# Designs tried in a protein design chat: VH-VL binders against q8kdm7. Part 10

Target 1, 259 residues: q8kdm7
Amino acid sequence: EVNYQALVDADVKAFQGFFRKEFPDVKLEDFGNGVYALDEDARKQWKEMEEFPPYELDVEAGKALFNKPFANGKSLASCFPNGGAVRGMYPYFDEKRKEVVTLEMAINECRVANGEKPYAWEKGDIARVSAYIASISRGQKVDVKVKSKAAYDAYMKGKKFFYAKRGQLNMSCSGCHMEYAGRHLRAEIISPALGHTTHFPVFRSKWGEIGTLHRRYAGCSNNIGAKPFAPQSEEYRDLEFFQTVMSNGLKYNGPASRK

## First folded at step 6 (VH-VL)

Design u18 (framework fv_teclistamab)
Fold by ESMFold2-Fast, scan of step 6:
Structure u18 (fold): chain C 259 residues (1-259), chain A 122 residues (1-122), chain B 108 residues (1-108)
Amino acid sequence: as target 1 above (259 residues)
Amino acid sequence: QLQLQESGPGLVKPSETLSLTCTVSGGSISSRSYYWGWIRQPPGKGLEWIGSIYYSGSTYYNPSLKSRVTISVDTSKNQFSLKLSSVTAADTAVYYCARHPYYRSSGFFDYWGQGTLVTVSS
Amino acid sequence: SYVLTQPPSVSVAPGQTARITCGGNNIGSKSVHWYQQPPGQAPVVVVYYDSDRPSGIPERFSGSNSGNTATLTISRVEAGDEAVYYCQVWDSSSKHYVFGGGTKLTVL
């Protein structure tokens, strides 16, 4: 019998070891803050932005949406245990459905199951509800399990996506966010891949609003000249699953501000 | 806004020590993100990296020059300096100071001083 | 020690495309940076990490790097592009920042 969890744990150790070796002065937990962990000037601007976080109103709106009654008298709060402090449960592999389930997917499935229309995927109300759930889940451990062959297959699809070169510029997630992590591209410093999924959703100054991880995946795809996949497609869900597994042992610390 | 400026004697006698200083303004030399380096260019020839220093005092030197080169940093003055010993006519060059990211594998030089000509002659 | 080989000179007519090569053993496994040095001036980086451009550098400048050859491509060449161009890598084995010998681009 193959012990899939042991294979995954070895990958996690190697992935995190790469960043420990490359950036020996950065604490493991700090990688969740991306460029903030690598650059003092970026860190100063980050701290100033967090003094008056632009996502605070989104968190409040998300709380209101979370508790707003559906036409049938139920609400999003009816679908999530622990008062909605469930960020640490997502993403997970659903053994019956043989697919990765993300927090945003679960939010919209709750709405549809109760006769409501799903939210649009990338921004607006889906991001606000996600921000609220992330805010009350802050500090929960990342501990994503990969025990079955089916879960391991999804993990491996995400791993292949992460390491594959794509688009007109022939670039991979690993090429940018491992080999080139901390390097300067124009005025920006490229963020390390470790901790990439722990701080979403994010308010990006470039967007002027809060947005989801899959919105960021689409933006990165466009930037390298690749056609983006649909938000919550199997490709992006498997990618999120792989990246979140690589952050096992870190803490969720979203929502967050980014440039 | 960040500026680098070389200074030091423009003439050095053979066998003596060449000494140059780079003054950094508009930014701090005590940056965890950058190394500070020296690059030279003999008249009509190509660029040659001499060495680099981190604000902690950690250095990397060109293997061909290592026995003759010392780079030091003075964080209180926001400066770093080059000493090249036992000079010959082959050391006549324009000397540039520049900065690059703190990992060696990623090193591109994004800010350069204007360069200073040092002639080795009796 | 690791060496980068550039042609000494390349000539191109205005509006045409110039290609400047940088040869090195397995250079495709290294990050290549390109500098433009106009006469009498300090070098400026025009392409870094194989194919990326700094802010302010025209999109006419592009780069590629694979196998044993990296290439700087300058499309729609202008008289102001006349300069010596240097490629540069970090060689981890020798712990050395290596520059190519330089290529003089002449626009005529």
Scores: ipSAE 0.000, ipTM 0.380, lowest interface PAE 20.6, mean pLDDT 84

Design u19 (framework fv_teclistamab)
Fold by ESMFold2-Fast, scan of step 6:
Structure u19 (fold): chain C 259 residues (1-259), chain A 122 residues (1-122), chain B 108 residues (1-108)
Amino acid sequence: as target 1 above (259 residues)
Amino acid sequence: QLQLQESGPGLVKPSETLSLTCTVSGGSISSRSYYWGWIRQPPGKGLEWIGSIYYSGSTYYNPSLKSRVTISVDTSKNQFSLKLSSVTAADTAVYYCARTPYYRSSYFFDYWGQGTLVTVSS
Amino acid sequence: SYVLTQPPSVSVAPGQTARITCGGNNIGSKSVHWYQQPPGQAPVVVVYYDSDRPSGIPERFSGSNSGNTATLTISRVEAGDEAVYYCQVWDSSSKHYVFGGGTKLTVL
């Protein structure tokens, strides 16, 4: 008999321990603030931006979309319990379907099940609805379970992706966001991997709009000279699953502003 | 009603390239919800997946065929196509195009074309 | 490469229950989908995600999946159920849609 949850808990302890050791002055919960946990000047600018957050209108638009009636009279609100405060339920491994289910995937499944067109991935309305759900879920605990062999297999695929070197620059997620975390790259500070998934969707200054985690995955892939996978592909869902498990014990704090 | 229709030459000579097109009607290939794939079936044998494509151009290929197969998509015509190079008699099969619900994982095929027989012979 | 094993044929009398197995190493950790292919026709999905049915598929069709064996069960078999049945999984390690060899159901 194998206790998969115990194996995963050991990985979480080692992963979080790496960041505690490399950044001894940063509290665990603060890693969800990304580069703003590491740099005082960047934190000051971020706090000024959060005083008048650029994503606030997207949250309001997302609320309107969440409650907008479908042709059949139902709405997105019909598919999500607790008034839509469900960020903490995603991602999860669905034992019946034997796959990782993300929030964005669930939003589009609700739409299609009710005769509506799915939203385009990465940005726009899918990001607005996701931002609304994240906003009303702020502070929910990250507590992703990995109990079955099938869930563990998905977790391990995400882990392998995270540590594998890819693309023309021969870089991995771990190389950038663990080994080079806190380093300056062309006026940008590289974010720590711990807490990376807890603050999405993000209004990124470089984008000029909000975007989803999988948009960020595609952008990072392009930056290292690797062909990106499709948003909501098994590869990116398993990667999201692994990274979110690594943040167990932190709190969801999206949506957020980022550079 | 969604319909998928295969088209292309029914006879291909050995060493040449097999080329087929799937035309989708009653639904859009530019949908974020679906992958589009090719499956073949040699006479009297079972089903073999060839490859799948997302409307963005992202592809997955059967490893045993990867060096010979190219799948492409033309969103303006609502079509996707298969090219299989260097064919031999072993490539004689009924070729099906099919749809996979991407939003519910790319794990099964929910709609199939009627299939088209391609014979590789001189 | 991942392999799915099906018996080549199963025979049942009308009104009886047919059980078609699909064997695979630790297949219970994968989702199994089942296709019906009537003679001369394209395959149609009859059970997906181990046990769910698409709209329009009769309740007589059901599925299960545990350990090393998945099973498609067809109760109250009718002559129109004669077909070759294929199981299928997605193998994440190889990024491959794997089909079983097919089982011909004969109703006599």
Scores: ipSAE 0.006, ipTM 0.555, lowest interface PAE 11.2, mean pLDDT 85

Design u2 (framework fv_teclistamab)
Fold by ESMFold2-Fast, scan of step 6:
Structure u2 (fold): chain C 259 residues (1-259), chain A 122 residues (1-122), chain B 108 residues (1-108)
Amino acid sequence: as target 1 above (259 residues)
Amino acid sequence: QLQLQESGPGLVKPSETLSLTCTVSGGSISSRSYYWGWIRQPPGKGLEWIGYIYYSGSTYYNPSLKSRVTISVDTSKNQFSLKLSSVTAADTAVYYCARTPYYRSSGFFDYWGQGTLVTVSS
Amino acid sequence: SYVLTQPPSVSVAPGQTARITCGGNNIGSKSVHWYQQPPGQAPVVVVYYDSDRPSGIPERFSGSNSGNTATLTISRVEAGDEAVYYCQVWDSSSKHYVFGGGTKLTVL
């Protein structure tokens, strides 16, 4: 008889309240813009980049891949409703499989179910298809439900990961992206955690290409001296689930450019 | 046709290190979709998971083996290996290598090697 | 540590239905996979993710999972179904694959 959604809603209110208090002049929906919500000079440069976005060709390639026939005559379009405008449906907890399903996981499962090889994770074609789906889904509301005990258990595992200190530098996601959000680390401004998952996949100038959220998770793990988990591992999917729940009420706004 | 084949000494002395290799054929160990693992079965008893590895080197181990386990991967040879240190008679078992799809990451083991009996005795 | 409990043996006449249970605390919140191990052979997956079936496994194999009990059901049992059957879950709290003790199916 536990109302798990009510427990989660209380966590969301507290998490979002932290950022509202720390940054009272920033609108809730603008936190999805990361550092560009906090720094006007960075925001101006970002808006100029978005005028001629470096991911535009990736979106077009992703559209072509989404509609490309498999050997059996079906395509990725066969697996996703609403012409592929499904970013707002992911991630979700699959009650039958008892695990979090991400958009990238669903893309590869569609391929494998139809006799195709899965795409490599993190970058390339998986990121291009994700970028296309994100582009036609812009403005969809983040509204991730946590209804069952099994879903709540996954949510709590993601929460534990987010707050746990890891690696040789003994750092956590929360330490960097809550306590130090908006601070200057050398030439960089640390992004707030709120809205972190709503803008993926991203073209990062440091990568020189488009990449997925789990590529970012692995890169962050390496940077703090922690061994990365496999992309789409239970750890990273639960982390994505938790972080996306924390953004309930924001809108998806991907793909996006980042430094 | 994917095949997994265990190899290594069938006899190991107490206190020494058990060392086995799994050779993968008909598929690539560098596949981004799979973990590669070890499961053992003492004669007349049930299955016990030992651990698994992703081609990047990421590992998970059974906590009950008290840090005696190391699993490694050699992508150039399309192989992965198990080392179990400080063995006792309780480690006598048939050792299987197996594959699990990580895109369903709490998954099932879809292909198994035939198994190799390792006996721990003097 | 998480534990799965299976009956050590189940006997059934040919053509009848065998039911093999796998008990675990809140196992309905986990995904259960089932393996068939014929004598002297490696295990083969027969049901995965509670109720899904691999290509090549006949429809008479099915599964369910709710509450504290998962069940493998084998309808119209054949002599060739004699094997030890193992259930398996991933316990995410301990990061551990857990197997049941196995159930020997005997077809009389």
Scores: ipSAE 0.006, ipTM 0.564, lowest interface PAE 9.2, mean pLDDT 85

Design u20 (framework fv_teclistamab)
Fold by ESMFold2-Fast, scan of step 6:
Structure u20 (fold): chain C 259 residues (1-259), chain A 122 residues (1-122), chain B 108 residues (1-108)
Amino acid sequence: as target 1 above (259 residues)
Amino acid sequence: QLQLQESGPGLVKPSETLSLTCTVSGGSISSRSYYWGWIRQPPGKGLEWIGSIYYSGSTYYNPSLKSRVTISVDTSKNQFSLKLSSVTAADTAVYYCARTPYYRTHGFFDYWGQGTLVTVSS
Amino acid sequence: SYVLTQPPSVSVAPGQTARITCGGNNIGSKSVHWYQQPPGQAPVVVVYYDSDRPSGIPERFSGSNSGNTATLTISRVEAGDEAVYYCQVWDSSSKHYVFGGGTKLTVL
């Protein structure tokens, strides 16, 4: 009998151990702050931005959308337990459907099941609802399980994506966000991969608006000269699943401001 | 260093409103990095959170006390205040004001005032 | 409403290890914070976010949190450690700072 969770736990220990060794003065949980865990000047600017967070109105709009009645009298609140404090439940592997389900996917599935049109991916209302759910879920521990062979297969697809070199620049997620984490590349500091998924959705100054993790995945793909996959594609859902598993034991701390 | 100091009447009559003020020194209350809260402790009993306020005026209240509690903030005086209406002997307690860091999560109380005893008696 | 359960008292001999538990449904999914309250004094945070220590708190104080139980561990206990210890979480669904009932540590 194969204990898939034990294999995954060994991977998590090795992945987190890499960052503990490379950055011994950074607390494990602080990697959720991304570049702000690694650079004090960037952290100072980030804390100043958080004093008047640009996403504050997005959180309030998300709350209104979460409670807004659908044409049938139900609402997004009907689909999510605990008043919407469910960030810690996502992503998860759905054993019946044999696929990874993300928070954004679940939001749109709720809308469609109740006769509403799905939100557009990456930004706007879906990011606002995600921001609201993240805000009321702050402090929930990341604890993504990989117990079945089917879940392990999805995990391994995400792992392969993360380590594979792609695009015209022949870069991998691991090359950028492990080997080069903390390095200054022109005007930007490269974020560590550990804790990458814990702070989404984010208001990025470069975007001028709030955006989802899969919008960031597409942007990173473009930056290395690779064709991006569609938001909520199997590839990006499996990647999110793998990366979130690697952050097991950290706390969710979204939404957040980023440059 | 940051200091919090509770002040207000030590004796309140039943049915009246308990009113306390917390004065913050050595730091600014006008920071989005912190919530400011009130916690009480009846003699010989445990800690009970009353409510918390952000400098914008946004509040969270203990559901069991919500109908009787109002917390307000005065950023010009660097103070925040508690009003608890319709008091009874059960409201006799040491009242603490305290600070909560917000930049990571709603978490823990990192600085506490010394506490002030309020007795509800005729 | 979310509830945290602590034993009312724990007794330990000087130099021994004290373990104070905090029980809560799926508490391992939450961040647990611990306060020490010496007699007649305001509480002081001794462990926050499950296992971190504020500057000035000795290494003898440590914490863990998994499943349904969080634990504050005090090694090499000293008479000066006598106090009531409270665990605390933020319950995001109810927007509530929840405290445990407190555990009186007695050093015999």
Scores: ipSAE 0.000, ipTM 0.384, lowest interface PAE 21.1, mean pLDDT 85

Design u21 (framework fv_teclistamab)
Fold by ESMFold2-Fast, scan of step 6:
Structure u21 (fold): chain C 259 residues (1-259), chain A 122 residues (1-122), chain B 108 residues (1-108)
Amino acid sequence: as target 1 above (259 residues)
Amino acid sequence: QLQLQESGPGLVKPSETLSLTCTVSGGSISSRYYYWGWIRQPPGKGLEWIGRIYYSGSTYYNPSLKSRVTISVDTSKNQFSLKLSSVTAADTAVYYCARTPYYSSSGFFDYWGQGTLVTVSS
Amino acid sequence: SYVLTQPPSVSVAPGQTARITCGGNNIGSKSVHWYQQPPGQAPVVVVYYDSDRPSGIPERFSGSNSGNTATLTISRVEAGDEAVYYCQVWDSSSKHYVFGGGTKLTVL
């Protein structure tokens, strides 16, 4: 039948090629560093901060939560192989359920399946567990497969979301993070879209705490005057799926600090 | 245990608005983990989905009914409601409220109310 | 708009196997859920995500889904299985929960 992976691979090459052409001095792998890939002085300062990162206590708390026994004697560790080093497995398209499964979704499904209350989606304990899993998964290759028609349909929905203009200001993710990538807005540098999902969850100075990718999606929607979708909605999971596929070949490098 | 209960007028005149409420007990409607929805069934016919709502007020509606349907939540009363405007005899049906898992857009309806018959007649 | 097609009725003798089909364009790319509606009662899910069973539903209920056809299989049918059975999918393109027309299972 149709080779959907080949169609997707062509998209990845074109997307990454856009950034290689616009930023010829930036190594492909470095796009995961966001604005720090584009500005040398900011990058040096960021690297110094990453030696003593503000999310360090969140990683420690996440490790404790990952191993904390449920009432039934199991734990989150029971649901995730490789000691929890599973960032590289997510997101993925679940062929049985016909939907994108994110790491945060899998964490809460594990809890509910074992009789525990799910975590709230945006911040707090779910971000801490995600941070721990990301920290022990640093360097895992992004290699998201899109092999079936159903997976390709989800990928295309995420792609359409990414390129669609939305909200009162008539802006798209691509407009901000491709066309305006590297430009200064009130002394801030707009991040490139390539590598956007590889460094979450993030400690943002503006938030004063760590937060998930879908919290950032909602914030971006609000900033352009668009009604945000709920965290872990089909729209945001498909968007995450598309953006992560675009980063195929890069490495996961979360959690991270950002402005 | 979780229970859903439909309530509202059993008779509505043509051209008027059909109004139903679903009361949730044994669980909270202010949950990040569930959508709440309406499904109807005309006498002797099949099931037709009307719409769903998230506790934040976010809605999806059946495209064929979208211009006539409003679903709303009242988290203080643990209720959600259906309004269907400009009704005709074709809107005569048993109306069910139901729950579906939030994190799965392709989810199934895991709890249903008992259903309430609404007849559209002058 | 996406459409699911079910036969209006299926008849089976007690102890035999009933098969109820649900036809849809590329339905194998969607998750299919099955509901049992006994006369005068609200529907109850009996199979979800193509082939999984909720707790309390006996093993003789099973499902499959591939290509253009999903199937609910009820083995060793009992009189208490008489009901209308509905298949259901989510059509993500239209944001729509689509139900089949229903199949009345008669145990002879």
Scores: ipSAE 0.041, ipTM 0.613, lowest interface PAE 6.9, mean pLDDT 85

